# Ledger of designs, part 6: VH-VL binders against o94451r108to261

Target 1, 154 residues: o94451r108to261
Amino acid sequence: YSRPFAPVVHSRIRFRKSPFYDILEQFNAPFVVPACVGTRNTISFSFHVTPPALSKLLNDPKQYRVYLFSTPSETIGFGNCLMEFPTPQMELRINNQVAHANYRRLKGKPGTTNPADITDLVSKYAGPPGNNVVIYYMNSTKSYSVVVCFVKVY
Below, E stands for the ipSAE of ESMFold2; O stands for the ipSAE of OpenDDE; V2 stands for 0.75 times the mean of E and O plus 0.25 times the DockQ between their complexes.

## First folded at step 1 (VH-VL)

Design T0 (framework fv_trastuzumab)
Fold by ESMFold2-Fast, scan of step 1:
Structure T0 (fold): chain C 154 residues (1-154), chain A 121 residues (1-121), chain B 107 residues (1-107)
Amino acid sequence: as target 1 above (154 residues)
Amino acid sequence: EVQLVESGGGLVQPGGSLRLSCAASGFTFSDYYIHWVRQAPGKGLEWVARISSSGSYTRYADSVKGRFTISADTSKNTAYLQMNSLRAEDTAVYYCARDYYDSSGYYFDYWGQGTLVTVSS
Amino acid sequence: DIQMTQSPSSLSASVGDRVTITCRASQSISSYVAWYQQKPGKAPKLLIYAASSLQSGVPSRFSGSRSGTDFTLTISSLQPEDFATYYCQQSYSTPYTFGQGTKVEIK
């Protein structure tokens, strides 16, 4: 058969290190945002905040955040993955609330985009299946992988 | 029938403000992105701003960013363009347009009649 | 920003002529190009979408084609009602950008 069946393959994405935050935990296995040429598409998935992360968010809300990351799917097996959204023409919703973030690159340069800060839209106390993530998008020539991470900010 | 009707244009002094309205009828407003496109007298078309079908995600041309705000009231099937700190170069006919999509792609299939904004002292 | 360079800026033609207007994108945009017709004092009207798809109600003498980043609008046999300004537009990414327009004038 031609498909990989190992459940741990690409389970953790290693993003390029940032001076502004450290990734402490990844709440979900990478979720594929398929290429979408000539049409609009919608994907959805869920994640929940783990008890250790919840404790830190409640006790030190100025230092800890929940960020949504994206990177081209073809690169997720490699280290130093670039933060890059599928398309500037997208809308991200967390629990049916719009996340206001910059989905474009600085001057069109890949890897200059910040992850989306969704902390204020997350139901921190919701157990599994948890928080609903919906991405509406158009015009993505390749597939992307999306993860929600617990981060410490500086 | 699908219809988009603009209103709110007029004469305004430099530095002034105007709010344009785009009233939609004949289709489900929340299924479409709405755009504003302008055309200065005797010139070509320039894209200004768009708002998502949810009414929450906005994008702006750099020439108007920080001065113009696009919004939508889904209960009234109306999109708005709030224009602040107007300049002489903002003088144009302003059109609203619907961004349609299908398996073949994306395009502005219906346009309003336009509303003229003149910025002059 | 993606630049759309349209040529010619104007042309004179007679009824029955074949008219060709070209548009070049500054980068790859797949087939996300639309063509619009605008008559004086009127709003633009969609003619072609997805580079080559004819909008419902538009006469079959209008056609669009793509070759890489080059896009062409063709009017196979110009009619009196076709004297207008034509614009190409990319919808690949924001800001959406238009060509500068081609005015088709009576000879």
Scores: ipSAE 0.000, ipTM 0.470, lowest interface PAE 19.8, mean pLDDT 83

Design T1 (framework fv_trastuzumab)
Fold by ESMFold2-Fast, scan of step 1:
Structure T1 (fold): chain C 154 residues (1-154), chain A 121 residues (1-121), chain B 107 residues (1-107)
Amino acid sequence: as target 1 above (154 residues)
Amino acid sequence: EVQLVESGGGLVQPGGSLRLSCAASGFTFSDYYIHWVRQAPGKGLEWVAYISSSGSYTYYADSVKGRFTISADTSKNTAYLQMNSLRAEDTAVYYCARDYDFWSGYYFDYWGQGTLVTVSS
Amino acid sequence: DIQMTQSPSSLSASVGDRVTITCRASQSISSYVAWYQQKPGKAPKLLIYAASSLQSGVPSRFSGSRSGTDFTLTISSLQPEDFATYYCQQSYSTPYTFGQGTKVEIK
C-alpha cells in the first residue's frame, strides 16, 4: 500500500508571530464559531494529533505543546491574524474536561490574548476517534475560526 | 449571608426618571451576572435587563430599550437601573436577582425583596 | 422571542395531593428551564434549575422533568406552605421569558 507524497493539508491560518512560541503544525481545517447574539450556542469538532507530533510531545514535553487558537473569521485570509477568542462568555472542553484559559482581552487590546494550552487534556494514545473539542458560548457579535496547533515553546 | 437589597423606588410622574440600586453583600459581586425582573400589580414576572459579571455586556427587553440603562459599581458592590421617560405601564415591583451558573443556564438563585415603582400623576 | 405557556393558570388542591404544573416552550430550548415559587408579598424563590435539578434547601417533594419542549413541575404531596404561584422560565435565549404563572389554591 503506497501513501500520498503530497498529503492533504488543512487551510492554514497565519497568526501574528509570537516571541514565546512557533506554530509547527495545524491539526484541523479552520472550524467556524458562528456569531451568536442573545442565544446560547455549542459547537464541536474533532482533531488528531499526528504521530510525529505525539512522538515529540512524549519525548520532549518541555519544548512542545498543543494550543487552541481563535481569530475573527473575516480576517483568516489576510495573514498576521490576531489571537482573539469569540467572547469571554465561553467554556472550552477537551475530551469532556474543562480547559482553563483567559478568554478575555488583556486590558482591551486585541492580539494580547494567549491561546488556550490544552496539552494536558489531549489523548497521548494514537487512534480514533481522536480528540473531541466542545465550545459553549454566547454573545459573539461576529464569526470566529478556531484551530488546534502543535507549537514549540521558548 | 448572601443578600441583595433594592432601593430607589417611589412615586414618579409620567415622563420622569428614577434610579434603582441593588446592593449586594455576602458574595463576590464581580463573579455574578445581575438581572432586573419586574412584576406589575397582580401580573406575572417580566425580565427587564442584565449586566454581565465583567460589566462589559448588557441586554434589555424591547419594552425598555433606549429608556433604561443598567450599570454596576464593583467598588460598591452595587448594580443600578437608571429609568428614564417612565410610562404608566412601567408601574411594577422591581427585583434584582443574581445569576449563579452561566453554563447550567441563567437561573436566579437569590433575589432582593423588591422595590415598588409607581408611575402616576 | 421564546414563549413559555403554562397550564393550568390556577388549580385547587388539598394537603397531601399530587400537583403537576406544565410549561411548553415555543421552540427547542434543551433543558434551560427553571421553576420558581412566589408567595404573596414575597420575592420568587428558585426551586428547580436545568429542568430537573433540585436547588439546595428545597424539599424533595418538588421535582422537575422534561419531555421535548414540555416541562413539568411536580409536588408529590402538597403541604400548607406550598400554596403559592409557580413560574417557569427559559434561559436558553435573550430575552429571558417566564410562563404566565400557575396559582395553587387551597380546595
Scores: ipSAE 0.005, ipTM 0.541, lowest interface PAE 12.4, mean pLDDT 85

Design T10 (framework fv_trastuzumab)
Fold by ESMFold2-Fast, scan of step 1:
Structure T10 (fold): chain C 154 residues (1-154), chain A 122 residues (1-122), chain B 107 residues (1-107)
Amino acid sequence: as target 1 above (154 residues)
Amino acid sequence: EVQLVESGGGLVQPGGSLRLSCAASGFTFSDYYIHWVRQAPGKGLEWVAYISSSGSYTYYADSVKGRFTISADTSKNTAYLQMNSLRAEDTAVYYCARGYDILTGYYEFDYWGQGTLVTVSS
Amino acid sequence: DIQMTQSPSSLSASVGDRVTITCRASQDISNYVAWYQQKPGKAPKLLIYDASNLETGVPSRFSGSRSGTDFTLTISSLQPEDFATYYCQQSYSTPYTFGQGTKVEIK
């Protein structure tokens, strides 16, 4: 009768399609990174990699990755959302390890930023407490929504 | 080899204008915030303004808001402070300084220019 | 605005003395405090950042510490070249603010 796993359904952000990856699953409800001008701010949240996704990561780590995406909160109700971080001056930590990613727009153009590849920082255990995400930042003029997704890369 | 060099200071009458330049060399200009800090003769340090590494974010001290404009030309590795409607109390040595805050979210000023004197008097 | 209050405004000390300068923030600013040294006619020089981290090239006799909203700069054994004015600065919130300065005169 009972199942050992009860999946949680999250509101899914529809990002602009990339030729380099497909988004297969979103692990968390969009987490708001508030606008923060002139002061430092820190936000934190947790997510769990689902057992099916974890199986694919362990068996084929070169084709499957875990990416952290960000987009302006004002746009999440639309499709074709652009991958943009809140500010180039931020630090992302997964399980207290720094994620090295480029948070800058290419030559100032919106939507030219790649998501952060956090695959190697993610716990390979599917149970509690899950994975901790911390973002340190300042000078975000508007709010952003952040999601962690399971992707297949090409 | 990091260097910041200010220029454009001088004597100006109240109500006049001056444009200060801060020429940067020895580092990647677009990775740093640029700040202006001033010091009136015999007084302490007062922060004036910053421009972010992207050029998209600026902030001004209340004493200069609406009169001063900070800008940057990345192709010339130079930041500018346009000062309009100058007052006697704007008389100071003006320093530019760089700030870097990717990792910790703080803006300490690890390198400063030599300063340029602005005197506002009749 | 965050106010930074330095104490004392000036002091005189002998070579070899331990000197302490205190800076009090008007609110919690975490570790976002830097200390600068300024000699007459020169630009300020960064000594300490993030409350307690010594900047590269700064002599080890300089140290910084934090207790709540109180920040202290210590010179463990004062040297003649330490004659200068010292400033604390918060970078937690804009506008960034400096303390009023402490002038250290060597006896």
Scores: ipSAE 0.006, ipTM 0.536, lowest interface PAE 12.2, mean pLDDT 85

Design T11 (framework fv_trastuzumab)
Fold by ESMFold2-Fast, scan of step 1:
Structure T11 (fold): chain C 154 residues (1-154), chain A 120 residues (1-120), chain B 107 residues (1-107)
Amino acid sequence: as target 1 above (154 residues)
Amino acid sequence: EVQLVESGGGLVQPGGSLRLSCAASGFTFSDYWIHWVRQAPGKGLEWVAYIYPSGDYTYYADSVKGRFTISADTSKNTAYLQMNSLRAEDTAVYYCARWGDEYFYAMDYWGQGTLVTVSS
Amino acid sequence: DIQMTQSPSSLSASVGDRVTITCRASQSISSYVAWYQQKPGKAPKLLIYAASSLQSGVPSRFSGSRSGTDFTLTISSLQPEDFATYYCQQSYSTPYTFGQGTKVEIK
C-alpha cells in the first residue's frame, strides 16, 4: 500500500518584500477562502505561536509582531505575492475579538494594503489547537489564501 | 547533543514530599515546552504537567492539581517538579521530555526517568 | 478529556510480519498524534509525529496514517529489535492523553 506523507513544515507563501517588516515564520498552511458571490460565508482555522516566536514576542515586543496576510490563491505558486484581502465586506475575529484593520484602500493600488496586525488579540500562551481565526465575508470574486506570520518590524 | 537528565526520586511515605529535577543541555532550554510524564509499574504513560520556561506558563493534569508545582530556572537550564501530599497512586517512574521544533508538537527527547515510590 | 482508545492491547508476531496498531480519538484532533516505542526499562522513543511524519533516525519500515479520528502505526516487516510496547498520544488539547499501549511479543 502506497501512502503519501504529510509535509513536516507549512507550504510557505512568498510575499513581495516590504521595507517595514521581514517575515520570519509562517504559523499555518495556507488556508483557502473560497470565492463567494451573493451569499455570506464563514471560514475558520487555528494556529499556535511557536516557542521561539513566543520568546521573541515576550522579550522584544517593540521589534516583533503577529500579522495576518492574504493573497489571491491563483498566485501562491509564484513568488512576490501581493498583500490583498478577499473583500472589504469582511470581519476578522481572533479568539472571538474583532480585529480592526483596513481591508480596503479607497484610492489605493493592488498590493499596497497592509497585513492585519493581530498581535494584541493573540493568546501567546494557548496550547494546541491554539488561536482561533474566523473570517466572515461576502462578495469575493475569487479565492484567497490566508496565513498568519511572525514578523520583525522596522 | 540534546540531553535531559532526571534526579530526585526515592522512597517516601504517604503525605510526604519530593522535588524532582530535570537538567537540560544541548539546546536553548527557554525556547522549548518541558513536560513531565509518569508511568506506574506495569502500566501505561500518563501526562502530568508542562512548563514553558521563558513565560512561566504551566498546566497540570487534574490528578495532581494543587499538590504538584512545576517550575524552571533558565539560568541553570533545569525544570523542577515539587510533589506534595504524595499518595500511593503517585508511585511511578517520572520522565521529563521536551516538545520538538515541528508545528505538530511531539516529545522528541526524553530523560532516563527517576523512580518515585510512595509506600506506607 | 480526549480519550485515545488503542487496539490491540497485545499481539504476537514473527520476524518479517506486517504489524498494524490502531488508535481512535474520542473527538476530532486533526493530525496532533504521535507514536512512541518503549522497550523494557527504557524511556519512550519518538517514532512518528503529526500522525504520519517519520522522526529522523527511525527506520523506514515504520509508518503512520490518519483517517478522520482513526490513526494507525504500521511496521512493514518486523525486526527483532521491534519487540516493544507502542503508545499513541494526542497533543491537540490539555490534558495530553496516551493510548493504553500495545505490547508486541514474539510468537
Scores: ipSAE 0.006, ipTM 0.522, lowest interface PAE 13.4, mean pLDDT 84

Design T2 (framework fv_trastuzumab; at its last look DockQ between E and O 0.04; V2 from the best seeds 0.00; counts 0 for: pae E 11.0 > 2, placed apart)
Fold by OpenDDE, look of step 2:
Structure T2 (fold): chain C 154 residues (1-154), chain A 117 residues (1-117), chain B 107 residues (1-107)
Amino acid sequence: as target 1 above (154 residues)
Amino acid sequence: EVQLVESGGGLVQPGGSLRLSCAASGFTFSDYYIHWVRQAPGKGLEWVAYISSSGSYTYYADSVKGRFTISADTSKNTAYLQMNSLRAEDTAVYYCARWDYDAFDIWGQGTLVTVSS
Amino acid sequence: DIQMTQSPSSLSASVGDRVTITCRASQDISNYVAWYQQKPGKAPKLLIYDASNLETGVPSRFSGSRSGTDFTLTISSLQPEDFATYYCQQYDNLPYTFGQGTKVEIK
């Protein structure tokens, strides 16, 4: 019996370069958001902010941010990944707080989706419980990989 | 008084194991990252590892990865460094230090680990 | 890894002298540098953080500055209690790395 094809999950996702920010660090291994049609699905994972990143967030809050990125899992192996979320109707919660972001791309224009800025919802504290991410979604026909990254903004 | 106190150092043979402790007092352990930094006799400082305040996340220098394990017991306000497969080059005074988001502001007095046959 | 090249390795000075110690980072690390003082048989003591911020309780004769990837610790007027070994440290990225140290000895 053969196993069905499972997308290779790379430790690091290579997103296309942006003129607005540089990705400095990826806090978690890509978390797979599976396809889901019909019923609503919920995924959850946690990530850790490293000491260096936390230092920068605290000392230079205007220069450094924490973004949540998403891309179709099937594209990871090709590099230069484009931002795309499972569905524009998804709900993102960071530490049980709703993140407000536009998960839509421009109509007919792939790659125009922006990462979700979750900086204000990320704990600036080294103590428990850390940072929890929850995504509520439905009617996603593809599998997506989600990562939280530390970025420098311009 | 805010302080860290290391213990558990001693003489051990190559290939042996040793467990160091770092007891915190005067502050809440779970509010900070705890690091280990070592200093070989007559040499400079070398960063070894850190643990998040929750104890869930760790990071190691390449020189100790796979051999050392950092852990913490928040109920005891204590961090630990389990050192296995010790080598002569691991001989050093081992310091635990509190990371206050921009520097090591509190250090223990250090505990000497000597690896020798 | 980020290297912090510290110089000089040692220097001799007299009380009242101006002393400068330099660390050069192997890459741009912004201002994420700390300086420590260590006396024999004692743990390091924090002096400066973020390249130029004086730690609470540290005498004002100590100061830190940055020029690109060059970081300098300055003691404006050396006091008897300042004879020690000094270390720079970067915390721009893991692993954290220290300079080789500078021993300030009495002339």
Scores: ipSAE 0.611, ipTM 0.851, lowest interface PAE 0.8, mean pLDDT 93
Fold by ESMFold2, look of step 2:
Structure T2 (fold): chain C 154 residues (1-154), chain A 117 residues (1-117), chain B 107 residues (1-107)
Amino acid sequence: as target 1 above (154 residues)
Amino acid sequence: EVQLVESGGGLVQPGGSLRLSCAASGFTFSDYYIHWVRQAPGKGLEWVAYISSSGSYTYYADSVKGRFTISADTSKNTAYLQMNSLRAEDTAVYYCARWDYDAFDIWGQGTLVTVSS
Amino acid sequence: DIQMTQSPSSLSASVGDRVTITCRASQDISNYVAWYQQKPGKAPKLLIYDASNLETGVPSRFSGSRSGTDFTLTISSLQPEDFATYYCQQYDNLPYTFGQGTKVEIK
């Protein structure tokens, strides 16, 4: 016998504070991108933008954005998580459209990678089916956790 | 049922060592982190240490750094606290607690460690 | 390290009273505060997370709020089973730290 339902894990990733944006809301539970050495892998998940966030995105698109964040899965319980993509050898698609982001950190400087600004690819409707995220990648030596957040930018 | 059960507490002399265990059931370590929190008799709560689900990242309170080592065996859903060079100030009930990324939502019953001659 | 200054250290109140307990953080910690109840001889029990969110199964007479770096736990109508010690805890950064506790005694 199995339980009728499993408890929902409430998980948030607390990224290091940035002078360039404030994280206002996390739209999804952290989604794991497994390590992948010497092979190729694809993951996908979905998220929904809440009606209040959508209203701000539509009314103030210069200040309110949707960012995709990534950090090593092993660090998400520590706080002050650093922004880092799984591998420079990856492609991010939002609703079947390629996102243009810089996946490479500065050499020797962890936490220098910007989150991906996916605002222009996000559905302008809050209801179903939501937004689809696909990550194609290879040669990631670590597992990563990925979240999509509502942010205010400066 | 979701549970944490501590074991391994007892009486030990100053300078001695003791190993605490925290056995988890009803959930997987990949969804949560295990921390140790202690409480001296009649006193408040003090955070001690935690370990990441992979075992690769640890963090210790200054009061125990260099003397305590936290570890995990994910195949057994068990975390451990190796306590060396014990001092009278380490006398406390030791809890393991599940961190759900928002709070310690599940606590074990605690195991008493008494350090005295 | 982030200090959590909790007050009062103890209080006495009657059944039905409104009780407030405060914690002040030594720096901005956003809403990353949890509140716990601990009865004698028992492990702590989570009441509130993210400063104001009620944990499942916790009576609605408990609530939490934030004003800047000040955090408040409120019991709107104290019940006999609420005799306990209450702790705030910050989780903005490691090491996680607790307030020193507030013992609530019912007259």
Scores: ipSAE 0.007, ipTM 0.554, lowest interface PAE 11.0, mean pLDDT 85
Fold by ESMFold2-Fast, scan of step 1:
Structure T2 (fold): chain C 154 residues (1-154), chain A 117 residues (1-117), chain B 107 residues (1-107)
Amino acid sequence: as target 1 above (154 residues)
Amino acid sequence: EVQLVESGGGLVQPGGSLRLSCAASGFTFSDYYIHWVRQAPGKGLEWVAYISSSGSYTYYADSVKGRFTISADTSKNTAYLQMNSLRAEDTAVYYCARWDYDAFDIWGQGTLVTVSS
Amino acid sequence: DIQMTQSPSSLSASVGDRVTITCRASQDISNYVAWYQQKPGKAPKLLIYDASNLETGVPSRFSGSRSGTDFTLTISSLQPEDFATYYCQQYDNLPYTFGQGTKVEIK
């Protein structure tokens, strides 16, 4: 399959709509966090904040944020993806600083987990290769896909 | 004083190539996104491309995507626009401009690119 | 793409006149509009950013305002050096887009 003469299709994850925020832009293609049972694993990737997003973050820092989203990889083709992290004991670092977020959801209550707010850890002048994301984890029974998004909060 | 100076414009045949340079002085080059904006004779302004402050990320207008490449050499405080497969409709004055979060606050003087046979 | 439509395309005015130029966005772009002045043969110069904020060094006779998706640049008392072409620009989303320009000519 190919689209040689059409615009390049970016991979986008369609998350369930939230009354608390709107997703305005996805900064990276979904990054796979593979299943990892009985061992520790580390994944890393990078992203950059686009000029329009940077303008909004600086002019309206109370209304615009940078959130990290996660969802089970097997569901990304179905739409209405739920926010769910690989493991409640994971560690997320942005530019070598720990991001403090609640990685746990209530059992049997899908969609109760919030994305990680990483706005204050993001560098507007990120050197190569951009803002660095590192996830340390273990004992994930399935793979997850992670994206960094620019959001407007209400 | 903060300034940007373009060079490299000229006359080129359709299908030809040119490389434009944008030399920056008076500020920390790696702190800003550098953009190219063009203006056809007697027409308005059209945004072309940007390169991020790190030099790692670029974005292009659909009209030039696949033909133009923006790059930067931070050791020389210079951004470049490599223009390939040039067409008559690419004839314009090309400006480089610094994006300061809310606006293009510093513009170069512009360099004229004429694509004709 | 977000379209920015300016009106009028041109106008004739005398020194001392109040001049109003409007720019309409094809969608809600909040306050993410800048205004530029361009004189023949010169690069554009920033006048207004974030819809209504005056750039340092720009005379106070220039002002910007917003009403919904309509943006206005006002020159309260036109001076000889103000005869130029004016452009609005949105920076809500890529690609960045400009209005087609408004030429302010001597009457």
Scores: ipSAE 0.074, ipTM 0.698, lowest interface PAE 6.2, mean pLDDT 87
ESMFold2 (binder alone), look of step 2: mean pLDDT 93; pTM 0.951
ESMFold2-Fast, scan of step 4: ipSAE 0.006; ipTM 0.538

Design T3 (framework fv_trastuzumab)
Fold by ESMFold2-Fast, scan of step 1:
Structure T3 (fold): chain C 154 residues (1-154), chain A 118 residues (1-118), chain B 107 residues (1-107)
Amino acid sequence: as target 1 above (154 residues)
Amino acid sequence: EVQLVESGGGLVQPGGSLRLSCAASGFTFSDYYIHWVRQAPGKGLEWVAYISSSGSYTYYADSVKGRFTISADTSKNTAYLQMNSLRAEDTAVYYCAREGYSYGFDYWGQGTLVTVSS
Amino acid sequence: DIQMTQSPSSLSASVGDRVTITCRASQSISDYVAWYQQKPGKAPKLLIYAASSLQSGVPSRFSGSRSGTDFTLTISSLQPEDFATYYCQQYYSYPYTFGQGTKVEIK
């Protein structure tokens, strides 16, 4: 996939396999959440649910979900990336609605944090304006990369 | 180099079965949806089926639903199309195609000919 | 299913001519249209995706546009290597559907 006059490469993050879901599609290129020590920061980006994914969400809503994943940016080239949010002190908004998820890490069990389930906040119509993601956060000691993915749950 | 190579086509009589293979190389097989598209002699393109990047989800055109089964072996980077109860109307060149990040079919195999005749 | 109606079914044009092929969707499909070129005996090749985005490596004489449910593929200056059949395809919903094709013969 390329755009000859404005080259864009869609890069996939390879997360550690989960017995609870399969990642079927990644909707956005990894978006960097920069380190933020002692201050508050806000980042925003947008994504579109593709028509094939939208069809599955509408036809089989119990099996298909939209999850937001996060992993330390330093690890994205290594594969088997751990699901880990930048900080437990964060707020995620999708289309100006608060997403309720557990952003805490389990000490001694890295990568056991669940991705944020944003399915019910996502526009179920293809096309503009798409879906707006805003992350408010503070006290992240390193940078993280965030992607929104279409998943099948088990 | 990205390659898709089809095999398994041939001549079969009506009611018979064939299994087509699509061997992928040069990319991570499990990152892409793989589709089968067919083309009857002198006719246009017809979408047949897909298998998801995880290998867990499939979809079929109504004309083949219940007769054809798509599957994948990720250890071999190969997708399969099992074709049962074949009809004369299934005579076509069968192409394996990769759905790129743009949803367009960015790479296609060379095609394999299936002829159903008595 | 979404029907893609392509016109004309065939055309003959001279080298250097501007050629326009049209494709009409039976319902609104936004920009989810791709165009393919197929030369005799070969697999199709992706030219355009998202109605108007040029695939890498495709000559700039090819362009795509959309007006409502009408989609066009334009070849601004036809070359001998453009002898082929062209297909539009919607990828808005499954099953994916193709137009019936347009044969371009260079006089």
Scores: ipSAE 0.007, ipTM 0.532, lowest interface PAE 10.9, mean pLDDT 85

Design T4 (framework fv_trastuzumab)
Fold by ESMFold2-Fast, scan of step 1:
Structure T4 (fold): chain C 154 residues (1-154), chain A 122 residues (1-122), chain B 107 residues (1-107)
Amino acid sequence: as target 1 above (154 residues)
Amino acid sequence: EVQLVESGGGLVQPGGSLRLSCAASGFTFSDYYIHWVRQAPGKGLEWVAYISSSGSYTYYADSVKGRFTISADTSKNTAYLQMNSLRAEDTAVYYCARDLGYSSGWYYFDYWGQGTLVTVSS
Amino acid sequence: DIQMTQSPSSLSASVGDRVTITCRASQGISSWVAWYQQKPGKAPKLLIYAASSLQSGVPSRFSGSRSGTDFTLTISSLQPEDFATYYCQQANSFPYTFGQGTKVEIK
């Protein structure tokens, strides 16, 4: 018989509320994307979809999604964090597949950028070390923190 | 089919000005960085400048900074290199080349133009 | 700036020979190295990117490898069309810098 699952607690980034989704769970500790001006950089990390989230994704894939969020690192302790990617000059890969998203900031409305929907690129059955995330980027004037979250969409 | 075509080279006196053009076809111009790379006669390759796919970012080699200006007109799928205060050491074949700028597979110069010769002499 | 030191400056070889060209970066650049072939009067052509990835359409006799800050281009069995000048390039930081070139000459 199976043992009860003990949830892993990560330092949580508190993002500004969206009318389009609710963040239910954060799968990883915030991962720093360092500032990078005049040069290229690459960061990589892994995450696992938790058993409760996996159950919901398999049984109701229209209501539940996996989103990648980003926010300036200097603000992560304050709550009401803005969804901003490090630079429009980036490529996100999940398990070596390109994730398509709009990485540009919206004119006159900072923090209204949508997170990257990576649900269809996530392996539900990934073995250790989990699903691989790679960000290739250029021309980020400050550091950003990135998290992968389980969300309910409306 | 991807093609880059340079034009605007020629003979110019020291202190003069010249504008090079790089006309792109066969791909979405606004998805790529455009770079200028030069090669002096009988010498190696030297990177000169880039303009980002958005047009928002430019970078110049120290040897040309303050004298050269890179720009792009996305409606014409053309990048330009405005060269001012030309010196004998600017004599070279000038190539334009594309890269994606941030992707692991596309950072490199996968396509180059044929080159245009700039001779600075008196 | 990152200096790319390429060696040798020239070499003489015969068809069928194994040819190796090396390039050393003055600092860590991960695998952000490309190799180009240039024939007289022509623009350079991309052969290898990300240190070891073969560009589509390039013959399999070309290969690249990395050991720390040392990068190698190998031609396993030199063909007549391979007599050219070869350049390494670092794509880690601006300004992008090239090696000085290696001329592969007929013996």
Scores: ipSAE 0.012, ipTM 0.600, lowest interface PAE 8.7, mean pLDDT 86

